# VH-VL binders against q0atu2, part 9

Target 1, 119 residues: q0atu2
Amino acid sequence: MLDKKARIRTSREYRNVFEKGKRLSGRFLIIYYVENALDNNRFGFITNKKIGMAVIRNRIKRQLRAIVREYQGQVKNKHDIVLVARAGIGKSSFEGMEKDYIAIMKKAGLFARNANKID

## First folded at step 1 (VH-VL)

Design b4 (framework fv_dusigitumab)
Fold by OpenDDE, second read of step 2:
Structure b4 (fold): chain C 119 residues (1-119), chain A 122 residues (1-122), chain B 111 residues (1-111)
Amino acid sequence: as target 1 above (119 residues)
Amino acid sequence: QVQLVQSGAEVKKPGASVKVSCKASGYTFTSYDINWVRQATGQGLEWMGWMNPDSGNTGYAQKFQGRVTMTRNTSISTAYMELSSLRSEDTAVYYCARGLYDSTYEYGMDVWGQGTTVTVSS
Amino acid sequence: QSVLTQPPSVSAAPGQKVTISCSGSSSNIGDNYVSWYQQLPGTAPKLLIYDNDKRPSGIPDRFSGSKSGTSATLGITGLQTGDEADYYCGTWDSSLSAEYVFGGGTKLTVL
């Protein structure tokens, strides 16, 4: 996955995001986000069986990690962000998934004002 | 002109740390990621990680996690890569390289430093 | 050894055309844009091709790139002695904690 420091790894950390964070839904993604007390962002990824077979779920996770990695430097710091894949994401293209991510993150106001890798 | 200028050669003993600098000029330092890539003698290129100079966010290759630290000083447009617990296998030329981006994707590394030779020997 | 597979070496006479292949998987070449780098002896790598088939400023049109499926190809026409170098393909790989990966490199010899 992402760099160790950039990962949400424990159930407690996930629970904190779900309980205290804000939620936004996109076409393919739901994001939960909350400010943290760290100097960096942490990301979590959730897929479920509604998406499809394990191979598909794993593929989706890999793709989401790639997308997050690509735009990570342009995300406002000090946030825990959990990406939940919606059932329809399995039918999306990588580009479609990326566009959805960008759109939902922009809606959440999580990109830095001087971000260069977003539309 | 756009360029990256790296610090000079380093000789270290096993277990020591090395910190290589990479000074950017000719462009907005905070607008592009800095990648670090190394190359052992006679070997291929090996990606180590990325650092975004604006946020300071980083992503490291798994191989180097826990041992590499990438930082920057925006006031002097300089990126740093520190590698600790050095081993003989870390002997290589280390490059910094600017990430090439458009509005949506990263396409590669379009500007490279001249390289810094790091030799680890007992 | 490398995530992306390249032939160790290729050779041709001046004026001829050569191709260098780069084989990967769905998680890297399949999903991401491929770049090619030229490394002349004793020098730092130079970006040769980006976004599968685009040339940076200063790169002659003798150099071309293409991608199909999980493979990429670098083409060099009108081979010149100055083209003798190592060539590396590179791209992002989602399966390796979103790491950038290089091919093993191809040594091009101009006969």
Scores: ipSAE 0.006, ipTM 0.625, lowest interface PAE 10.3, mean pLDDT 89
Fold by ESMFold2-Fast, scan of step 1:
Structure b4 (fold): chain C 119 residues (1-119), chain A 122 residues (1-122), chain B 111 residues (1-111)
Amino acid sequence: as target 1 above (119 residues)
Amino acid sequence: QVQLVQSGAEVKKPGASVKVSCKASGYTFTSYDINWVRQATGQGLEWMGWMNPDSGNTGYAQKFQGRVTMTRNTSISTAYMELSSLRSEDTAVYYCARGLYDSTYEYGMDVWGQGTTVTVSS
Amino acid sequence: QSVLTQPPSVSAAPGQKVTISCSGSSSNIGDNYVSWYQQLPGTAPKLLIYDNDKRPSGIPDRFSGSKSGTSATLGITGLQTGDEADYYCGTWDSSLSAEYVFGGGTKLTVL
C-alpha cells in the first residue's frame, strides 16, 4: 500500500495536476503529471462508474496502487501524478495494467535512466 | 487574530445577481484557498466552490457552474462570490471559509465567516 | 441529497457517549482526509476534527475521530448540554471535477 505522504489527497491538488500538468494516454490508463515543489512524488487515482460496480472499481484502484508502489523507486522525484482509469480497464489483467503503466511512464520520461534494468 | 468578515444581509428579486464579500485578516491572504458554502433554512451545508487568492484560479460545484463567479482583490485581502440569475431556491446563508493547509496537504475548512443571509423574494 | 451518509439524529443523556457515522466511497472518504464540523444553533460551522483524527487548538479531547476504508466516525464522550448541535462530516471528492462534499448532518440532542 502506498505511504500516506505519497498520495494526492485534496481536490485542490488534483485540480492543480489537471490544470497545469501534461496528459498522456495509454491503453487502459491516462496520466496527468506535473513537477511539484516537494522532496517526493505523490500519486492520485481516479476510477469512475464507467469501469463497473464498486467491487470492480475498488479492485482496480487497489491494483493500481500496488503497481505504483512496486515501481516507486524508478519514478523521477518531485512529481504529482494522477492515474485515471479508462472504461476498458475492468477487462484488463493485473499484468496488462502493469505493462500499460510502465509504457506510459517511460513515454512521459518519468522513469529514471536505469528503469529498463529491472522487470 | 485570524478572521473572515462578510458583508451584510441582502434582499434580491428573482433574476437579480448578488455579490458577497469576505475580508480576511490575521494571516497571509494569498497562502490559503477560500471556499464558499451555503445553507438554506433547515438544510445542510452545500459546497459551492473554491478560489485560490494567489493565482485567481477557481473551481465550482457543477450545480453552480455558469451562475457563480469567485474573485478576489489581494490589495485589500478580500474575496468575492457573485451568484447570478437568482431563484427563490437560492435563499440561504452564504459562508466563506479558509482551506486548512499545511506544507503538503489541505484538510478542510478551519476559519469561517459569520455568514451572509441572502433572501430572494418577489 | 448528500453524497456522504450520516444518521439524521442521535441522542443520549449528559455524561454518556455517542458515535456519529459518515459513509462515502473510494473517491471521497477512501482517498481523502475527513473533517468534522459542529454547528450550534444560529452560528457558523466550527471545525472540530481534521485529518481524520486531529483536533484544532481549543477543541476538548472528549471529541475524537477515526476513519476505516470508506467510512468515518465522530466520537463524543462525557456529553454536555452545550454539545447539542448539528454535526457534519466533510471531505474532498477526487473526481475530475473535484468537489468538497458534506454529509447530510446529524442532529445531536442531549436529553
Scores: ipSAE 0.000, ipTM 0.559, lowest interface PAE 14.4, mean pLDDT 84

Design b5 (framework fv_dusigitumab)
Fold by ESMFold2-Fast, scan of step 1:
Structure b5 (fold): chain C 119 residues (1-119), chain A 121 residues (1-121), chain B 111 residues (1-111)
Amino acid sequence: as target 1 above (119 residues)
Amino acid sequence: QVQLVQSGAEVKKPGASVKVSCKASGYTFTSYDINWVRQATGQGLEWMGWMNPDSGNTGYAQKFQGRVTMTRNTSISTAYMELSSLRSEDTAVYYCARSTEWYYSGDFDYWGQGTTVTVSS
Amino acid sequence: QSVLTQPPSVSAAPGQKVTISCSGSSSNIGDNYVSWYQQLPGTAPKLLIYDNDKRPSGIPDRFSGSKSGTSATLGITGLQTGDEADYYCGTWDSSLSAEYVFGGGTKLTVL
């Protein structure tokens, strides 16, 4: 799970990312991202009711946190990043979400080095 | 009881500036963005920009960039929109509107009553 | 012209049903939630539908919304004379400089 200090927690902090940040759309995910003045990265997660029932949204949110945690060491330091799940994400596999995340993070230039995880 | 109350009608000459106010009540002013939307007589709605009353940050439609300035005074829960270098085609009703959410799917749940701005010789 | 395309007018009799279409592109309707606004003559617009298909408190269930791909639809059943108004769709456009965009508006006449 992500440490508390690596999570965007308040509506004000989310708001800052949406207002000052850049946006990039993937297949199942949209990211909004902005450089912060901290020594670490922070992540936020938004799963709208349109994705499906609470059980589905909670599963997606949990899976996205797991993906972010797995690749956190490759993300350029000092960024606030919000992941917004698109409606179609409910039909995606875990692998599909992971591949989409890697693709959009690389496209955004947010991975500090080659973003490939070999396994 | 959320209300947005705008200033009264203005008549201006080409080249002048106009500043419209929008006073908010019934909610925490700094928690919602204020947007400005105009409508020329018999025409459709045209978005001009948003202003974050907490930070003061703004985003303007490209068409108005360089002519519009959106500000606020948090002590009196009032937003302002100033449009400079007025032309006859700026004749319109100008509305302020509150965004329901601050990300890109947020929409305008409460609107001011509108301010008529007439630009003529 | 408007970024989102709506028919300029629709009409029907009291008690009938109408639908109003709103067509856009992948960067606006395709990527974002759609709202609908009702504007009675001489008044400010009023939020009628948000998040594609949700109603604010006080909006009767005669009003409904839907979205498919790059198009959205507003449905009104049981038409009443008080429904005569201009109807606008609206959404964010996700292109480089994100902006809110409206449809051109549809004038509903209840004959």
Scores: ipSAE 0.007, ipTM 0.568, lowest interface PAE 10.3, mean pLDDT 85
Fold by OpenDDE, second read of step 2:
Structure b5 (fold): chain C 119 residues (1-119), chain A 121 residues (1-121), chain B 111 residues (1-111)
Amino acid sequence: as target 1 above (119 residues)
Amino acid sequence: QVQLVQSGAEVKKPGASVKVSCKASGYTFTSYDINWVRQATGQGLEWMGWMNPDSGNTGYAQKFQGRVTMTRNTSISTAYMELSSLRSEDTAVYYCARSTEWYYSGDFDYWGQGTTVTVSS
Amino acid sequence: QSVLTQPPSVSAAPGQKVTISCSGSSSNIGDNYVSWYQQLPGTAPKLLIYDNDKRPSGIPDRFSGSKSGTSATLGITGLQTGDEADYYCGTWDSSLSAEYVFGGGTKLTVL
């Protein structure tokens, strides 16, 4: 589980990312990312009713947190990153979701150059 | 009933741009992604990208990145696909297709009738 | 050429059964749900099968889909002349920046 300090928690923090950050869209994920003034990355997760029932939304959030946690150490530091789950994310397996995450993060240039276990 | 009605046939010269429209009706336009798929004569289907009418967010196939622009006008429930720097190999029938919101999201359940785009000197 | 591989053509007599295969990889068929589309001559494609094996309303139960590993199969029983069309499999591929990919298509001829 992500530490509290590694999570975006407030509406203000989310708004800051949306307003000042860059956006990249994949099929299953949209990421918003912006540099922060901290010494660590923070992650936010958003799902809406279009994703499905609450049980499904919670499952997806859990899966996304697991993916982010898995690759957390390989992400460039000092970023706030919000993951927005898109409709249809349930059409992908966990592995598919993971690959989508990797693809979009690579495109964003958010992985460290020496990152391993990527691709 | 859900319908996607596309604009008429286009004839363009190489280097020009084409903008195809897709008017949606019979459902909440902003609730479903619009995809664009093309098909060259006698060839298979080729996915070009998706556009979310609510946010305007898009995702394009790499092949068309930098050359395709997908937009929408929500007030008239119309999606647009613009392809620039046209080449002869862009000659094809272009389809808009709806992605469902859930359960079959990622599947294309309704299609436009197609728009023939011919690129020739 | 296509990311998903289909036989270019299949044929059978009316009333018979045909199957159309769709071969992919772990990043597409392996990881994602497969859909099938029917394209009658001169018309737009129509969703035939979704979520590997589900039929949209209006699609007769003569059409069936299955998925195993990195391959999918469309089955058509009780073949009718009206089934003569091109059939495409499709799915998302996460390795291609979350692109949707189609098979090359299969021309079904009813003898």
Scores: ipSAE 0.025, ipTM 0.668, lowest interface PAE 6.2, mean pLDDT 89

Design b6 (framework fv_dusigitumab)
Fold by OpenDDE, second read of step 2:
Structure b6 (fold): chain C 119 residues (1-119), chain A 122 residues (1-122), chain B 111 residues (1-111)
Amino acid sequence: as target 1 above (119 residues)
Amino acid sequence: QVQLVQSGAEVKKPGASVKVSCKASGYTFTSYDINWVRQATGQGLEWMGWMNPDSGNTGYAQKFQGRVTMTRNTSISTAYMELSSLRSEDTAVYYCAREGTYYDFWSAFDVWGQGTTVTVSS
Amino acid sequence: QSVLTQPPSVSAAPGQKVTISCSGSSSNIGDNYVSWYQQLPGTAPKLLIYDNDKRPSGIPDRFSGSKSGTSATLGITGLQTGDEADYYCGTWDSSLSAEYVFGGGTKLTVL
């Protein structure tokens, strides 16, 4: 699991990202991202009932957290990033999610230029 | 050359099912998603869903959820779209189309099949 | 009816320039790359523009695309009789349903 410091936890923090952040859509994910005043990145995860039952939603969250953790060191610092799972993600593989995450993060310009794990 | 070749015209009765095939050639079948788009006579394009030939993962338009099934046979580079519980309003030309993957920063349908006419009539 | 809005028809004389608009919202055009498709009578659609303003190989530079905000525009210069066709804009939508959406299509008539 992501460190507590690396997680968006409060409604206020989420609201700030949604209101002030930028939005980009991928195949399975929508990301909202905004610069923060911290030295670290924070991630939030949102799933809804369109994805499926709670068991599925929790699985998706775990998978997304794993993906985010895997590439965490390659993401530009000082960002709050919220991942919203789209309905199609419920049928996707982990690899599919990972590819979509990478694609959308690249599009957002959130990966460091020297990131070698992305290509 | 890169191309998608679809199966021939179909005539079905209401309530029946239709399965359209789309054979890919000239490229790595598993590297691109296959999308299905239909077009009723004199109408616009309507997206039905996508299928990833590598994983078999799919995403369907809500309108067709529960009624459409997209599959593939990778050994013959062929994608399939099956639509069940056919209605008269399902009468249309159905297209398969290749889409680059998002990690390639492609979100367009760059190769299309020639289309398959499906007629639903009593 | 369509999620993306296009004018139903446009017309111009050969050699002239035409533009086709495509209006959407933040959840589609705003968030995602726009593509344009040309459909000649009785044929399958053909990719004309991708990623807002890029041309696939074989597409002449007479065709151009642009995007601003929640709207996209297709430009055709040096209009030719062979350009008479239907044109559709398309893009992914940022809704949680993960759907691709098309415009209603624009019939281009070359006078």
Scores: ipSAE 0.015, ipTM 0.684, lowest interface PAE 6.7, mean pLDDT 89
Fold by ESMFold2-Fast, scan of step 1:
Order: C-alpha cells, then structure tokens, then sequence
Structure b6 (fold): chain C 119 residues (1-119), chain A 122 residues (1-122), chain B 111 residues (1-111)
C-alpha cells in the first residue's frame, strides 16, 4: 500500500491535475501529471465502468497501486500524477501494465528509462 | 512496409511561418510517437520535439519552445510541425521520425521521413 | 555545444577497424538506452544500433555498440568505402519533459 501522503484523495485535487497537467497515453494507461508545491509525490487512480464490473475494476486499481508502490523511489519528486486505466487494460497481464507504466513515466521525463527492461 | 512521407521544399522570408507534413503508412499511426529533427547545412542533427498521435500530447526542446507547434490528424495518419518567426538560422532539412515502443526499437527512431528542405531568405 | 560529445572525424583504411566514442552524463547516457544513426551524404539518417548494442534487421554484424557508465561506443570492423558517412549517437535525457539529445556527429572517412 501507498502511504496516505502519497495519495490524491479529493475530487478537487484530481480536477487540478486534469486542468493544469500534461497528458500522456500508453497502451493500457493514460497519465495526467503536474508539478506540485509539496515535498513529495501523490498518485491518483481512475478505473471507469468500461473496463468491466466492480470486481475487475477493483482488481486493476489494486494492481496499479502495487506497480506505483514498487517504482515509487524512481519517480522525480514534487509531482501529482493520476493514472487512468484504458478499456483494454482488462486484457493485459500484470507485467503488461507494469511495462506500460514504466514506458509512459520515462517518456514523461518523470522516471529514468531502462529501470526494468527484460533482455 | 512502414513509411513516412513528407511535404515538399519551402522557401520563406524571415518572420514567416512554415508547416511541414509527415504522412504515415504501413502501421497503426496512433501506436508510435512522431519526433521532429532538423539539420542545418554543415551541422548535426538537432531534436525539436515529440508528438503522441493518440493523445496529441507534445514535448518540445527548450530552444524551440514558443515557436514550434506539433499536431496531427489521425483520420489521414498525418503529423505536422509548424515553426514560426523564421530566421535565416532556421534554414535546414526537417525530418519526421517514428519512435519505437517498449516492444520494438525502444528509445530509438527506426523509420525516418525523406526530409523537407526549408530555406529562409530575403 | 552538443550535450553528447563525439570526435568530429575519424579515418581508417578499408578492412581496418574504427571506434567512435560518445560521452554524456548520468541523466542521459547513464540512465537511458543509446542509439546510433548512420547518415550517408544527401540521405535521411538510418537506425544502426538501438538498446545500446542491438542491430535492426539488415544491419551487418560489423557494426556493434556498447555502453559503460556515461559513455557509449560504436565499433565498425572490416571497413568498406560504403561506410563513409556521418555517425550520430542519441539518447533521452531524464530531465522533466524528456528531451532527446544527439551527439555532435562524427565524419568517417575511409581512405
């Protein structure tokens, strides 16, 4: 689990990221991100009903939080980042979601590239 | 057969704007970022920016921030790069290039357009 | 100057070996995969090496790449006259907004 301080909790905070932030799309994920005035990063997670039933959406949310937690130390400090799951994410493996997350975070300049490449 | 085909040569006066097109074929246009790179006569390659054709998101090199705009039209699989307030120093060949994904040619430009010569003179 | 440093020129005879260096910093070469591009006169660049040391289909094994710390090297063995070209290293910089940076380029002359 992510620390409480590392979570975007309110609709107002999500709205701020969507309105002021940049957007970058991956295969299964979209991120919205903006620099914050805090001394830490905060993450938000959105899974819409197009992904599937509540049990599937909740599973995806848990898996995304696990991925974010695993790579937390590699993310540049002072950012609010919202992950939005695309409809196709329900067909992906955990590894597929993880690879997509790494790719989009690197492209955004928030994460060192090559952190978890398998070769 | 993956290909990027660019628009033809342009001659512009200082202060004008130029818009170069780059039409993709042979692959899913929205799956790969398009980057723009230029090369002035006798100089090296200079990266200008990237554009995600799915989202429309862009990232520009600081040197071009405020003068460059990168867009796309997904219905015709075409990327655009517009450079404004042209100076003689902007005389160059402008290339579009496809960036590989995690699953292929990661962090590399694997397919390049043929280049568009832009001459700024008066 | 360019963020990545390459020698401006190198030369060797046909059949010889040449190496081209590319030096950067921790935020670019240190943290990211390096690619190499070949540009023949009057043509668009062509991807020669990706992922530090991998070749695309169609690139002969005479071309090799390597990376150590904040530096990368392109090796070419069995030089041919057709190898006369400009060679560029390139990689992402890990700073905010992610910029791609190229080396200044190296002109290879086969004497």
Amino acid sequence: as target 1 above (119 residues)
Amino acid sequence: QVQLVQSGAEVKKPGASVKVSCKASGYTFTSYDINWVRQATGQGLEWMGWMNPDSGNTGYAQKFQGRVTMTRNTSISTAYMELSSLRSEDTAVYYCAREGTYYDFWSAFDVWGQGTTVTVSS
Amino acid sequence: QSVLTQPPSVSAAPGQKVTISCSGSSSNIGDNYVSWYQQLPGTAPKLLIYDNDKRPSGIPDRFSGSKSGTSATLGITGLQTGDEADYYCGTWDSSLSAEYVFGGGTKLTVL
Scores: ipSAE 0.006, ipTM 0.569, lowest interface PAE 13.9, mean pLDDT 84

Design b7 (framework fv_dusigitumab)
Fold by OpenDDE, second read of step 2:
Structure b7 (fold): chain C 119 residues (1-119), chain A 122 residues (1-122), chain B 111 residues (1-111)
Amino acid sequence: as target 1 above (119 residues)
Amino acid sequence: QVQLVQSGAEVKKPGASVKVSCKASGYTFTSYDINWVRQATGQGLEWMGWMNPDSGNTGYAQKFQGRVTMTRNTSISTAYMELSSLRSEDTAVYYCARAYDYVTGEYPFDYWGQGTTVTVSS
Amino acid sequence: QSVLTQPPSVSAAPGQKVTISCSGSSSNIGDNYVSWYQQLPGTAPKLLIYDNDKRPSGIPDRFSGSKSGTSATLGITGLQTGDEADYYCGTWDSSLSAEYVFGGGTKLTVL
């Protein structure tokens, strides 16, 4: 589980990311990211009803949190990052989802230079 | 109606650079990525990269890394693709294409420009 | 040479059905949705199928798409002379830093 301090939790926090952050799209994920004034990164997760039933949405969120947790130590500090699950993600594999995350984060330049788990 | 209108044909010598423009209309320019795809005469489609008009972020195919630059001017809803160090094998029709990038959307290229012919010859 | 493999050409008479195959790997077709593009002679490509089997507005139901494993198939029924064109499959490839990849294209000739 992600630490509470590593989570975007309020509507205001989400709005700030959407309004002031940059947007980058992958196949299964869209990320919105902006620098924060904290000493830690915060992650947010958004799914919508088009992804599927609640059980599917919850599964996707769980998988995304797992992916983010796995690589969070390699992400540059002081960022708020919101992951938006695209409609097709419900049909993706975990591996595909993970690869998409890695790819999009690389494109965003959000991984540290010394990251070694993002090949 | 969504339209992508590209700049006219270009003739360049080897080693030169070419900058192709793609003006978008009929939709919110910053809401969709612009992709560039080229096609050599009698050949297939080749993806070159993507550009996010909102952030300006880009992703290039490895083949073109270091040689291609994708930019945009949001005030006129125009995307640009510049290819440097041109070679004869860069002779092709270059297309810009819109890719939908919202939660409910697909990411295929749903609208294309008419194409820009770039000829590289000594 | 293309990442995705298509037959170079297919042909059939008007009214018949044709299928165009697209073969890839787990990192592209296996993990990602496939799109199909139609390119009429001398024109820009047009989106024909997206998300494996969905048709954009304006595309007749004569065109269909399917995906199984690491392969995709485009089906065209009730073939018309106006269907003579090049057809390309495309998808994202996660192994290439999320590069988009196309098939080599298939020339459809209506006899």
Scores: ipSAE 0.022, ipTM 0.675, lowest interface PAE 5.3, mean pLDDT 89
Fold by ESMFold2-Fast, scan of step 1:
Structure b7 (fold): chain C 119 residues (1-119), chain A 122 residues (1-122), chain B 111 residues (1-111)
Amino acid sequence: as target 1 above (119 residues)
Amino acid sequence: QVQLVQSGAEVKKPGASVKVSCKASGYTFTSYDINWVRQATGQGLEWMGWMNPDSGNTGYAQKFQGRVTMTRNTSISTAYMELSSLRSEDTAVYYCARAYDYVTGEYPFDYWGQGTTVTVSS
Amino acid sequence: QSVLTQPPSVSAAPGQKVTISCSGSSSNIGDNYVSWYQQLPGTAPKLLIYDNDKRPSGIPDRFSGSKSGTSATLGITGLQTGDEADYYCGTWDSSLSAEYVFGGGTKLTVL
């Protein structure tokens, strides 16, 4: 489970990441990311109406949070990262979302070690 | 080193089904999605869907939903695409292509099979 | 709707330069990285450009790509007769079903 300290919660914080951060798109996910001045990483999650009904959006949000939690030890310190689910994510498997997340985080240089060895 | 080798040409009658194979070598089969793309003679490329060899999960283009099935056999590193209820407009070259590059984080189709010609005629 | 727009043909002389455009919308090119594929007559497509502007190993630097807004461009300099081919742009479309979409293709003739 992600602690409240590790979550982006306010509109101002989201706006900061969108305006000042870098953007990287994957197959099912877009990430926006920027260094913060804190001692920890913070994650935000956006699942818009184009994904589907609330039940689907809530499932995706829970699954993304689980993936982020699983790999949080790999992420370079002091970043605010917002994951935006793309419209097609509702048809993806958990494993498909996980692989997309790993690929995007590697591409962004946000994993602390060389992630090419992750199977 | 990386190769995708497809099955040979097929001639089918309208209403029949065709199953095309794509045998992968030179990489870890379960680490990369297989996509299927077709091309009618003198026409452009048309994406049909993707298959995750690790999970078996698939995603199909809306146009083919209900007629296409994508599967794999991990023991022989082979992907399959079966298209049913064939029509004359399904006459095309069918390609498999590898996607997912964990090094770059992108999903271009970096290696393609040689293509399988499927002719649907009465 | 899902198909990206390319000119059907382009022509230039050996040694010249040519550009091929690819136009889309905010849900495809505007939201995603663009790839370019080269298809020589009678062969399977080959990846030529990925991530808007990057070349796979073995692709010479006379091939280049760029993206601005909802459009992408493939540039080819120092044209050779061996460049006669069909060129396709491609990207993911972020609509609900998430599909890969290709441009209609551009036939390059080296006169």
Scores: ipSAE 0.007, ipTM 0.550, lowest interface PAE 13.7, mean pLDDT 84

